# VH-VL binders against Cytochrome c-type protein SHP (shp): the designs that were tried, part 37

Target 1, 112 residues: Cytochrome c-type protein SHP (shp), of Cereibacter sphaeroides (p81238)
Amino acid sequence: GDTSPAQLIAGYEAAAGAPADAERGRALFLSTQTGGKPDTPSCTTCHGADVTRAGQTRTGKEIAPLAPSATPDRFTDSARVEKWLGRNCNSVIGRDCTPGEKADLLAWLAAQ
Key: E = the ipSAE of ESMFold2; O = the ipSAE of OpenDDE; V2 = 0.75 times the mean of E and O plus 0.25 times the DockQ between their complexes.

## First folded at step 20 (VH-VL; framework fv_rolinsatamab)

Design u1 (from q4 with heavy chain Y101W; at its last look DockQ between E and O 0.83; V2 from the best seeds 0.79)
Fold by ESMFold2, look of step 20:
Structure u1 (fold): chain C 112 residues (1-112), chain A 120 residues (1-120), chain B 107 residues (1-107)
Amino acid sequence: as target 1 above (112 residues)
Amino acid sequence: EVQLVQSGAEVKKPGSSVKVSCKASGYTFTKYYMHWVRQAPGQGLEWIGEINPKSGRTYYNQKFKDRATLTVDKSTSTAYMELSSLRSEDTAVYYCARGAWSSSWYFDYWGQGTLVTVSS
Amino acid sequence: DIQMTQSPSSVSASVGDRVTITCKASQDIKSYVAWYQQKPGKSPKLLIYDASRLESGVPSRFSDSGSGTDFTLTISSLQPEDFATYFCQQYYRYPLTFGGGTKVEIK
């Protein structure tokens, strides 16, 4: 689409004021949170811990793998990425993610 | 019970350095960012920098980047802050502070503070 | 760097009073503000984070509001244990910065 994974990450890093920490992004993705919806305590609830495999919504609908290795056009459409971040961050954490959280998550996911 | 226990007060001359320790207990040390914040007497709080204990990644407030060094020892669950080329303006209480579980950028547990006095 | 301007510097109040403390950010920081309480000789204690969530064990008389650049901390009915200094902190971008503090004193 309109962007690349590298461009998205750089934009979020500029907004945060520091380079991303991909390991912090991995930790956030795998973490169990209590601030969001009770039925989505973690990003892994719908996406699983192996992001190269398909995920599933709480109603059973398939979600294509998040990893670019399995879904090559991941993170190339800025509007879709913002929508995914908004949905996941609010569902799991109960708020929008900060620029730093977005940078961290994308830095980790884009390398998968 | 989460605890952060810091080393004792230090009196230093201008131009010297100080290394403050922060021993963590009651949680998995490598899962949480560690930050350092200082407070000059009767003044506000100033963020010095952060370290990811798992990877060793650091990021510093640019004001301190040439003088501050943050390290960890995973085997003892201890974080360290070293500040070099001390000036009288560096007289402050220095705190270690743990990044919260929900977000690494605000601090849910703090050490008791270490007073560093820089005087001639 | 994002400056956090906190007011008032101090307030004298009685038990039962409503106390309001304000912070103004030098730029739009959305809602990414945390609040801390610090008693004399003690380290800061987290009160409020993540879109007005109270930290565990913090009484419900503490609340905050605001977005963008203007934020407030409210103590709805001041208790004896609330006499302390309060700080705001932004976590929108690096470096992390704090307000100058507001000392709440007994009248």
Scores: ipSAE 0.664, ipTM 0.894, lowest interface PAE 1.6, mean pLDDT 91
Fold by OpenDDE, look of step 20:
Order: C-alpha cells, then structure tokens, then sequence
Structure u1 (fold): chain C 112 residues (1-112), chain A 120 residues (1-120), chain B 107 residues (1-107)
C-alpha cells in the first residue's frame, strides 16, 4: 500500500489539530447510533466487537477482520481507508466522520 | 438526570490561581469527556480544554496551555479547572460542559457556571 | 484557528417572526456546527448539532442549514421563550471555537 496506520493517524491528527484518543475511538466503534441507517446502528453490527475476528455484511458476506494483527494489509491503502470510512461513518453515524473521529477510530483499530 | 454542579464564585488578585470544581451526576462520569469553556462579561464563548475522565488525557487551547490545568477525581465524579497567573482579562464565567464520547466536540450538558473575578 | 463570524450581533423581532442567524466559518468545516441558546444568567443550551439535528426536547421551529462555510439558524416563528442569545460552534478542528453570538431582542 501507499501508507501505514501510523501515517494515516498522523494525517488525521494534523487535520483535527489534536492527537488521537484510542479510547474515544473504541467508544465510538462500540457505540449504538441513531443517526445512520436503521440496520447499521453500530460499527459492531458488521464487524463485531472483536475486530480480530471476521465480520459479516447485512447480506451475510464475510468481512475480513479489521485488526491489523489479523489482517496485516489493513490501513495500508489511503484511498481504500477513506472509502470505507466514508461509507461506514455515514451508515452508522449518518454523516462523515470528522478528522478527529477518524484519528480516534484508527488509533484504536491499529492497536488491535 | 444529568447534572453538573460547579463551585461558587471566586475573587482573585492578579498573579494568583483559581481552581474551579464541577461535580457530575446522573451518568457514568468516565464515559464522557469534560470540557471547560469561559465567557467574559458581555462576550462570546471561549474553549479552554478537554479531559478524558477515564484516562486523564487532556488537550488544551494553545492560548491556555501554559496556565490551565484540567484534572478529575473519579472517586467523586468531579472535574477541576485550575488557571494560574491570573490576569484581569481572565475575569469571566467559567463553565464545565459534557461532551459525548462518540461526539465529544459539542456540549449537551453544562454546569451553572462559576464567576471568577480578577482585580487588584 | 477557525474563526466563526456570526451575524447579526443583535436582532429585534416580534413574537411570530421568522428569525435568521448566520455563521460563517473561516474554512470548510463540512457540517460540524452546533447551535446554542443562552438566556441571561444561565448556561448555554444545546439546540442543534451536525447541522440540522435537533437536540432532544428542542422545538421543531428551530432548524439549521448549511455546509462548508455558511450556516444558518432559523426560528420559523419566534416564541416568547426564544428571546435569548444564540451561538454557533464549530467542532471540525481544534481548538473548538464559537461565534460571537446573536442577541434576539423584543421589538
């Protein structure tokens, strides 16, 4: 890929103007939201609470684990990361994630 | 019911320090960021900083980074804001305000405010 | 820092009036704007966040529009309890910043 988790996080931190908080990222990931699609109230809806394990789409298709420890090439393609963050943040939260939210999410995920 | 109850008004001399408390109740204290915002008389709102009560992680407005200190006491669900080297320009109502974990940047509950008056 | 320029600083209006308050950001902040209402001697109260999402309990006469740099708070039909000062706030980037406020006064 063209990037790394650390590089992505650094970029989002720069955009946010503050360092990431992995705990806040975790909280966001595990949270139940009402602003997005009714069938995707949480990141865990598809990915599960344990991101070292495979997830499933709402249609039953398997998703590779989000954790880099389980899927080494995760967060190594900047365009791909932006794409799925865009999609998933809108599905769960109902809007794009802020740079800070992206930083927080990746900080937590990258540590898994 | 979520409540943030702040300490009483303070009158301070220039160069001194003030420490304002904010006792939280009605929710899990460690699950929400606590922010501090001040408002000079007749003026707008100014963000001072934030603290993660669970981890103690803080981040400050650069303007206050050298003078403001945010802390929490998890055992009493109380947040503290200390401002040192006080100046007359620091005269303001100081608010604690809760920010949600998943959306920690807007504030859904506020303390009643603490007036800090700095005068010689 | 992102500056939030709020206008007007004050507006005189009557009950039933449509009131519009504008907030302009110094850069693109997408839709990450919150609006607050503050009455004299009281703390701010959250009205709207994420541009157009009403906080629980907030009357539907309050609405927000805009994205990028220009944002508008609208009170469709001003009620007696709506006379107050209103503030916008951006949370796209640290440090978090507020508009200068708009005082809605009785005409």
Amino acid sequence: as target 1 above (112 residues)
Amino acid sequence: EVQLVQSGAEVKKPGSSVKVSCKASGYTFTKYYMHWVRQAPGQGLEWIGEINPKSGRTYYNQKFKDRATLTVDKSTSTAYMELSSLRSEDTAVYYCARGAWSSSWYFDYWGQGTLVTVSS
Amino acid sequence: DIQMTQSPSSVSASVGDRVTITCKASQDIKSYVAWYQQKPGKSPKLLIYDASRLESGVPSRFSDSGSGTDFTLTISSLQPEDFATYFCQQYYRYPLTFGGGTKVEIK
Scores: ipSAE 0.894, ipTM 0.953, lowest interface PAE 0.4, mean pLDDT 96
ESMFold2 (binder alone), look of step 20: mean pLDDT 91; pTM 0.940

Design u2 (from n1 with heavy chain A100G S104G; at its last look DockQ between E and O 0.89; V2 from the best seeds 0.00; counts 0 for: pae E 2.4 > 2)
Fold by OpenDDE, look of step 20:
Structure u2 (fold): chain C 112 residues (1-112), chain A 120 residues (1-120), chain B 107 residues (1-107)
Amino acid sequence: as target 1 above (112 residues)
Amino acid sequence: EVQLVQSGAEVKKPGSSVKVSCKASGYTFTSYYMHWVRQAPGQGLEWIGEINPKSGRTYYNQKFKDRATLTVDKSTSTAYMELSSLRSEDTAVYYCARGGYSSGWYFDYWGQGTLVTVSS
Amino acid sequence: DIQMTQSPSSVSASVGDRVTITCKASQGIKSYVAWYQQKPGKSPKLLIYDASRLESGVPSRFSDSGSGTDFTLTISSLQPEDFATYFCQQYYRYPLTFGGGTKVEIK
């Protein structure tokens, strides 16, 4: 890929104007939201709480684990990361994630 | 019911320090960021900084980074804001405000405010 | 820092009036704006966040619009309890910043 988890996080931190908080990222990932689509109230809805395990879409399609420890090429393509964060944040939260939220999410996920 | 109850008004001399407390109740204290915002008389709102009560992680407005210190006591669900080297322009109502943890950085609950008056 | 330029500073209106308050960000901030109401001697109260989400208990006469740099809070029909000062706030980037406020007062 064209990037790395560290590079992506750094970029999002720069955009956010603050360092990432992985714990806040974890909280966001595990949270139940009411602002997004009714059938996707949480990131865990599809990815599960254990991101080292495979997830599943609402239609039953398998999703490779989010954790880089299980899927080494995760978060190595900047365009791909932006695409999926865009889709998933809107599905779960009901809006795009802020740069800070992206930083927080990736900081936590990258550590898994 | 979520409540943030702050300590009482303070009158301070220039150069001194003030420490304002904010006791939280009605929710899990460590599950939300605590922010501090001040408002000078007749003026707008100014963000001072934030703290993650669970981890103790803080981040400050650069304007206050060298003078403000945010802390928490998890055992009492109390947040503290200390401001040192006080000057007259620090005269303001200081608010603690609950911020998002798993959502945006807006403030859904506020303390009643603490007036800090700095005068010689 | 992102500046939120709020206008007008004050507006005189009557009950039943449509009131519009504007905030302009110094740079693009998507829709990451919150609006607050503050009455004299009281703390700010959250009205709207994430561009159009009403906080619980907030009347539907409050609404907002905008994305990018221009944002608007609208009170469709001003009620007696709505006379107060209103603030916008951005949370796109740190440091978090507020508009200068708009005092809605009785005409």
Scores: ipSAE 0.905, ipTM 0.958, lowest interface PAE 0.4, mean pLDDT 96
Fold by ESMFold2, look of step 20:
Order: C-alpha cells, then sequence, then structure tokens
Structure u2 (fold): chain C 112 residues (1-112), chain A 120 residues (1-120), chain B 107 residues (1-107)
C-alpha cells in the first residue's frame, strides 16, 4: 500500500502532538463504551479480545485478524485504516476518534 | 465517591521548588490518567501535563517540560506535581484532575486546588 | 498550540435570560470540545463532553453546538445558580488548551 504501520502511527502522533501510549490503545480497544450503538459496545464485539484471531460481523461474516502477525498487510493502506477507524469509533464510541486515540490504537494493534 | 484531595497552600521564594500532592480515592487509581492544570489569579486555565499512573508515562505542555515533574505513588494512590525554578508568574492555584484512561482528554473530577504563591 | 478564543469575556444577564457563549479554535478541531463551569473559590465542574453529552446531574438548560472552529454553549433560561465563569477546552491535540473564560454576572 501507500504507507506502513510506523508511518501511520507517526502521522497520528504528529496530529495528536504527543507520542502514542500503546497501553492506552489496548485499554480503549478492550473497553466497553456507552456512546455508540447499543449492539456494538466494544471493538471486541466484532474483533474479539484476541486480535490474532478472526472476527465476525454482526451478521456472521468473517473478518480477517487485525494483528499483522496473522494478517501481514494490516495497516499498510491509509484509506482502509481511516475507514476502519471511522466505522469502529463511531459504532463503539459514537464519534470519530481523536488523533491521540488513533495513535494509541494503532501503536498497540501494529505490535500484535 | 471519587475524591481528589490536594496538599495545602504554599508560599515560596523565586528560584525554589514546590511539590503538590493529590490523594485519590473512590476509584482504581491506575485506571485513569491524572492531569495537572493551573489557574493564575483572575485568569484562565493552563494544562501542565499528564501521567499514566499504571506505567508512569508522562507528557508535558512544552512550556513546563524543563521545570515540571509528574510522579505517582501507586501504593498510596497519590499523584505529585513538582515545579522548579519558581517565578512570580507561577503564582496560581494548581489542580489535579482525572481524565479518561482509554478515551476522552477532558476532566470529570478535580481536586480542590492548591494555592502556590511565589514572592520575595 | 491550538488557541481557544472565548467571547464575551463577561456578560451581564438576568434570571430567565438566554445566554450564549462562543469559543473559536485557531484551527479545525472537529467536535472535540468540553465545557466547564467554575464558581468563585471552587474548582471547575464538567458540563458537556463527547459530542454534546451532558455530565450526570447537569440540567437540560445547558447545551452546546458547533463543529470545526466555532462552538457555542447555551443556557436556555438562566437560573440563580448559573452565575459563574464558563470555560471551553479542546481535546483534539496536545497541549490541551482552554478558552479564556466568560463570566456570567447578575445584571
Amino acid sequence: as target 1 above (112 residues)
Amino acid sequence: EVQLVQSGAEVKKPGSSVKVSCKASGYTFTSYYMHWVRQAPGQGLEWIGEINPKSGRTYYNQKFKDRATLTVDKSTSTAYMELSSLRSEDTAVYYCARGGYSSGWYFDYWGQGTLVTVSS
Amino acid sequence: DIQMTQSPSSVSASVGDRVTITCKASQGIKSYVAWYQQKPGKSPKLLIYDASRLESGVPSRFSDSGSGTDFTLTISSLQPEDFATYFCQQYYRYPLTFGGGTKVEIK
């Protein structure tokens, strides 16, 4: 693609104005939120807590693992990453993620 | 009931340091970021920095990076802010404030504030 | 740094008035604004966060609007307990920054 995980993370860090905290990204991914759609209270609703495993849409369709260890070309297409973030952040939190949230999430996910 | 209780008012001379404490209770201390914000008399609010109590990760407003030090003591659920090389313009009320650990960089609980007065 | 320019710096109003407070960001911050109320001698209190969500216990007469650079806090019918100073805060980008405050006073 047009980018790498390191380039994406650096871009989000620059937009946020601070280095990412991958641990905060993990906490966000695993958290239960109340601001979004009731049937998607967490990123783990579709992706599961183990991001090396395949996930499932609410209608049963398989989603390839998020972890680059299991799906090597993850986080190499900037448009795809923005689409994923937009869908998940809005569904789970009820808004777009801030640059800091994006940096944190990617820093954690890219290391998986 | 979430509470943030800060140490008492301080009077300091220019060039000295101050260390303000913030004792947290009513929640899991390591599950929320702690922020420090100050307010000069009759003025607005200024963010100093943040600390992740679990890891000790800090990030500072660059204005304060060389003079501010944020630490925590997990065993007592206490956060600390130390400001060195004090000047008269550092006279302010200093607040600790709890922020979201996983989302939201806004502050749902604040300490009562600690007045630090810097004068000759 | 993103500057938050808040206006007016003070407003004199009567109980029952509609009060509006504006906050302008020096660059686009989408909707990442929080609002605080501060009474004399007290610490700030969170009113609104996360896309117009009211903090628990905050009366429905408080609302906000805006996106991008222009944001407004509205008190639809001012009550005696609403005489205070109000601050906006952006959380789009570090460092976190606040508006200069708007003091709402008795006319």
Scores: ipSAE 0.505, ipTM 0.858, lowest interface PAE 2.4, mean pLDDT 90
ESMFold2 (binder alone), look of step 20: mean pLDDT 91; pTM 0.943

Design u3 (from q3 with heavy chain S104V; at its last look DockQ between E and O 0.84; V2 from the best seeds 0.00; counts 0 for: pae E 2.7 > 2)
Fold by ESMFold2, look of step 20:
Structure u3 (fold): chain C 112 residues (1-112), chain A 120 residues (1-120), chain B 107 residues (1-107)
Amino acid sequence: as target 1 above (112 residues)
Amino acid sequence: EVQLVQSGAEVKKPGSSVKVSCKASGYTFTRYYMHWVRQAPGQGLEWIGEINPKSGRTYYNQKFKDRATLTVDKSTSTAYMELSSLRSEDTAVYYCARGAYSSVWYFDYWGQGTLVTVSS
Amino acid sequence: DIQMTQSPSSVSASVGDRVTITCKASQDIKSYVAWYQQKPGKSPKLLIYDASRLESGVPSRFSDSGSGTDFTLTISSLQPEDFATYFCQQYYRYPLTFGGGTKVEIK
């Protein structure tokens, strides 16, 4: 697409005003949240804790792995990433993610 | 049960440094960012910086970048803030504050504060 | 840096009064504001976070509202134990910044 993982992360870092922390992104991804939908308490609900493995929808349909090591074109389309973040942050947390949360999540995911 | 207990008050001369400790208990120290915030007498709060106790990653308010150093000792669950080249305007109560769960940037627990007085 | 301008700087009110405290951000910070209470000689205490969630044990007379640049903390019926200074804090971007505080004095 229109970007690279590094370019996308740098953009979110600029919006946040600080470099990302990939470990903080991992913690957020694995966390259990109470602010979103009851049936999606965590990003891992559909994607699993191991992002190099395929995930599944609630109906069992396969989702390609989030990790670029397994799905090389991950995080190369800025519109798709914003759509994914919007859906998942609102479903799991119950709000849009801050620029810092976006930077952290992508920094961790892109390194997987 | 979460507690953040800070070292005692300090009186310092201009040009010197101070190192404030913050002993954490009642939670897994490495799961939560530690922040440092100061409050000058009769004034508001000012964020100094943050440290990830797991990795040692730090980030500072640019105002303090060349004078503040944040460290942790994971074995004692203790965070430290050192401020060098002290000036009289650094007189303040210094707080450690725990970032909320899952790496968010507001603070659910605070230390009792450490008064640092800088006077000639 | 995002400046948080808090008003009023102080207010004297009676038990039972409705008290409102405002914070204005120098740019759009969406809803990323937290509120703290600080009693004399004590450290700040988190009241409200994450889009109007009350911290555990905070009385329901505390609430907030707002988005974008304008935010309000409301104490619906002031109690004697609410004598304190209140601060807002933005967490939209670094550096994390606070309002200047509002001292609430009980008459």
Scores: ipSAE 0.488, ipTM 0.854, lowest interface PAE 2.7, mean pLDDT 89
Fold by OpenDDE, look of step 20:
Structure u3 (fold): chain C 112 residues (1-112), chain A 120 residues (1-120), chain B 107 residues (1-107)
Amino acid sequence: as target 1 above (112 residues)
Amino acid sequence: EVQLVQSGAEVKKPGSSVKVSCKASGYTFTRYYMHWVRQAPGQGLEWIGEINPKSGRTYYNQKFKDRATLTVDKSTSTAYMELSSLRSEDTAVYYCARGAYSSVWYFDYWGQGTLVTVSS
Amino acid sequence: DIQMTQSPSSVSASVGDRVTITCKASQDIKSYVAWYQQKPGKSPKLLIYDASRLESGVPSRFSDSGSGTDFTLTISSLQPEDFATYFCQQYYRYPLTFGGGTKVEIK
């Protein structure tokens, strides 16, 4: 890939104007939202609470674990990360994630 | 019911310090960031900083970084804002405000405000 | 820092009037804007977030529009309880910043 988790986080932190908070990222990931699609109230809906394990789409298709410890090439493609954050944030939250939210999410995920 | 109850008005001399408290109730204190915002008389709102009550992580407006200290007491669900080296320009109503969600930075609940008056 | 330029600073209006308040950000902040209402001697009250979502309990006469740099709060039909000062706030980037406020006064 063209990037790394650390590089992505740094970029999002720069955009946010503040350092990432992995704990806040965790909270967001595990949270139940009402602003997005009814069938995707949480990141955990598809990815599960344990991101070291495979997830499933709403149609039952398997998703590789989000944790870099389980999927080494996770968060190594900038365009891909932006694409999926865009899609998933809108599905769960109902809007794009802020740079800070992206930083927080990745900070937590990268530590898994 | 979510409530944020702040300490009473303060009158301080220039150069002194003030510590304002904000007792939270009606929700899990450690699940939401606590922010501090001030408002000078007849003026707009100015963000001071935030604290994660669970971890104690803080982040400050650079304007206040050297003078403001945010802390929490988890056992009493109380947040504190201390501002040192007070100046007349620090005269304002100081608010604690809860971040609406763990990951957002708008404020759904506010304390009633604490007037801090700095005068010689 | 992102500056939020709010206008007008004050507006005189009558009950039933349509009131429009604008907020311009110094850079693109997407839709990460919240609006607050503040009455004298009281704390700000959240009205709208994400530039379109009403906080629970907020009357539908309040609405927001805009994205990028230009945002507008609209009160479709001003009610007696709506006379207050309104503030915009961005939460795209730290430090969080507010508009200067708009006082809606009775004509």
Scores: ipSAE 0.878, ipTM 0.947, lowest interface PAE 0.4, mean pLDDT 96
ESMFold2 (binder alone), look of step 20: mean pLDDT 91; pTM 0.938

Design u4 (from q3 with heavy chain S104L; at its last look DockQ between E and O 0.75; V2 from the best seeds 0.00; counts 0 for: pae E 5.5 > 2)
Fold by ESMFold2, look of step 20:
Structure u4 (fold): chain C 112 residues (1-112), chain A 120 residues (1-120), chain B 107 residues (1-107)
Amino acid sequence: as target 1 above (112 residues)
Amino acid sequence: EVQLVQSGAEVKKPGSSVKVSCKASGYTFTRYYMHWVRQAPGQGLEWIGEINPKSGRTYYNQKFKDRATLTVDKSTSTAYMELSSLRSEDTAVYYCARGAYSSLWYFDYWGQGTLVTVSS
Amino acid sequence: DIQMTQSPSSVSASVGDRVTITCKASQDIKSYVAWYQQKPGKSPKLLIYDASRLESGVPSRFSDSGSGTDFTLTISSLQPEDFATYFCQQYYRYPLTFGGGTKVEIK
């Protein structure tokens, strides 16, 4: 694609006004939320806690691993990343993620 | 029940330093950012900075970057804020505040506050 | 830095009144505002967060609205325990900043 993980993270950091914290991103990814859809209380509902392994949709269909170590083209298409963030943040949290949340999540995921 | 218990009020002279403690209980200390916020008499709230208790990573409001130091002791679940080179303008109530679980940028639990008075 | 300007600085009201407090951001912060209540001698208490969600234990008479730069906190029917100072806080970007506060007083 049109970007790299490093470029995406830098853009979100600039919008947030602070460097990303990958550990905060991990905590958010693993967290259980009550604000979104009842059947997706966590990002791990579909993606699992180990992002180097394939996830699964609610109907049982396989989702390619989120980790770039397992799926090298992850986080290289800015439109796809924004769509993924929009879908997952709204489904799990019940709102769009802030620039800081996006920076944190990507900083953690991109290092996997 | 989540509780944040801060150290007692302090009276300091200009040029000295102060270290305020914040003892956390009722939750997993390392899973939530700790923030520090102050409130000068009759004024609003001012964010000082944050610390990730797991890693020790800090980020400060630039206004305080040269004088504020945030630390934690994970073994006692205690956060500390040290402010050096005190001036009369630093007279305020200093709060520790836990970043909320869902986003980490707003504060769901606050300590009772520590009055620091800088005078004479 | 994002400036949060609260108005009015104080409001006098009676029990049962509808009270509205306004917070204006110096730039577009989408909807990333939280509201706090602070009673005299006490620390702030979170009222509303994330897309107008009430914190657990907060009465439903508290609500907020707004997007972009203009936000309001509304108390639909003021109760005796609601006499306090209220603050908005933006969490769109660092540094995190608060409004100057609005004191709600008894007439």
Scores: ipSAE 0.155, ipTM 0.769, lowest interface PAE 5.5, mean pLDDT 88
Fold by OpenDDE, look of step 20:
Structure u4 (fold): chain C 112 residues (1-112), chain A 120 residues (1-120), chain B 107 residues (1-107)
Amino acid sequence: as target 1 above (112 residues)
Amino acid sequence: EVQLVQSGAEVKKPGSSVKVSCKASGYTFTRYYMHWVRQAPGQGLEWIGEINPKSGRTYYNQKFKDRATLTVDKSTSTAYMELSSLRSEDTAVYYCARGAYSSLWYFDYWGQGTLVTVSS
Amino acid sequence: DIQMTQSPSSVSASVGDRVTITCKASQDIKSYVAWYQQKPGKSPKLLIYDASRLESGVPSRFSDSGSGTDFTLTISSLQPEDFATYFCQQYYRYPLTFGGGTKVEIK
């Protein structure tokens, strides 16, 4: 890929104007939201609470684990990360994630 | 019911310090960031900083970084804001405010405010 | 820092009037704007977040529009309890910043 988790986080932190908080990222990931699609109230809906394990789409298709420890090439493609954060944040939250939210999410995920 | 109850008004001399408390109830204290915002008389709102009550992680407005200290007491669900080297310009109502969600930076609940008056 | 330029600083209106308040951000903040209402001697109250979502319990006469740099709070039909000061706030980037406020007064 063209990037790394650390580089992505740094970029989002720069955009946010503050350092990432992995704990806040975790909270967001595990949270139940009402602003997005009814069938995707949480990141865990598809990815599960344990991101070292495979997840499933709402249609039953398998998703590789989000954790880099389980999927080494996770968060190594800038465009891909941005694409999927865009898609998933809108599905769960109902809007794009802020740079800070992206930083927090990646900070937590990258540590898994 | 979510409530944030702040300590009473303070009158301070220039150069001194003030510590304002904010007791939270009605929700899980460690699940939400606590922010501090001040408002000078007849003026707008100014963000001071935030604290993650769970981890103690803080981040400050650079303007206050050298003088403001945010802390929490998890056992009493109380947040504290200390401002040192007080100046007359620090005269303001100081608010604690809960981040609406752990990852969001707007404020759904506010304390009643604490007036801090700095005068010689 | 992102400046939120709020206008007007004050507006005189009557019950039933349509009131419009504007906030302009110094840079693109997408839709990460919240609006607050503050009455004298009271703390701010959250009205709208994400530039379009009403906080629970907020009357539908309050609405927000805009994205990027220009945002507008609208009170479609001003009620007696709506006379207050209103503030916008951005949360796109730290430090979090507020508009200067708009006082809605009785005409």
Scores: ipSAE 0.878, ipTM 0.946, lowest interface PAE 0.4, mean pLDDT 96
ESMFold2 (binder alone), look of step 20: mean pLDDT 91; pTM 0.935

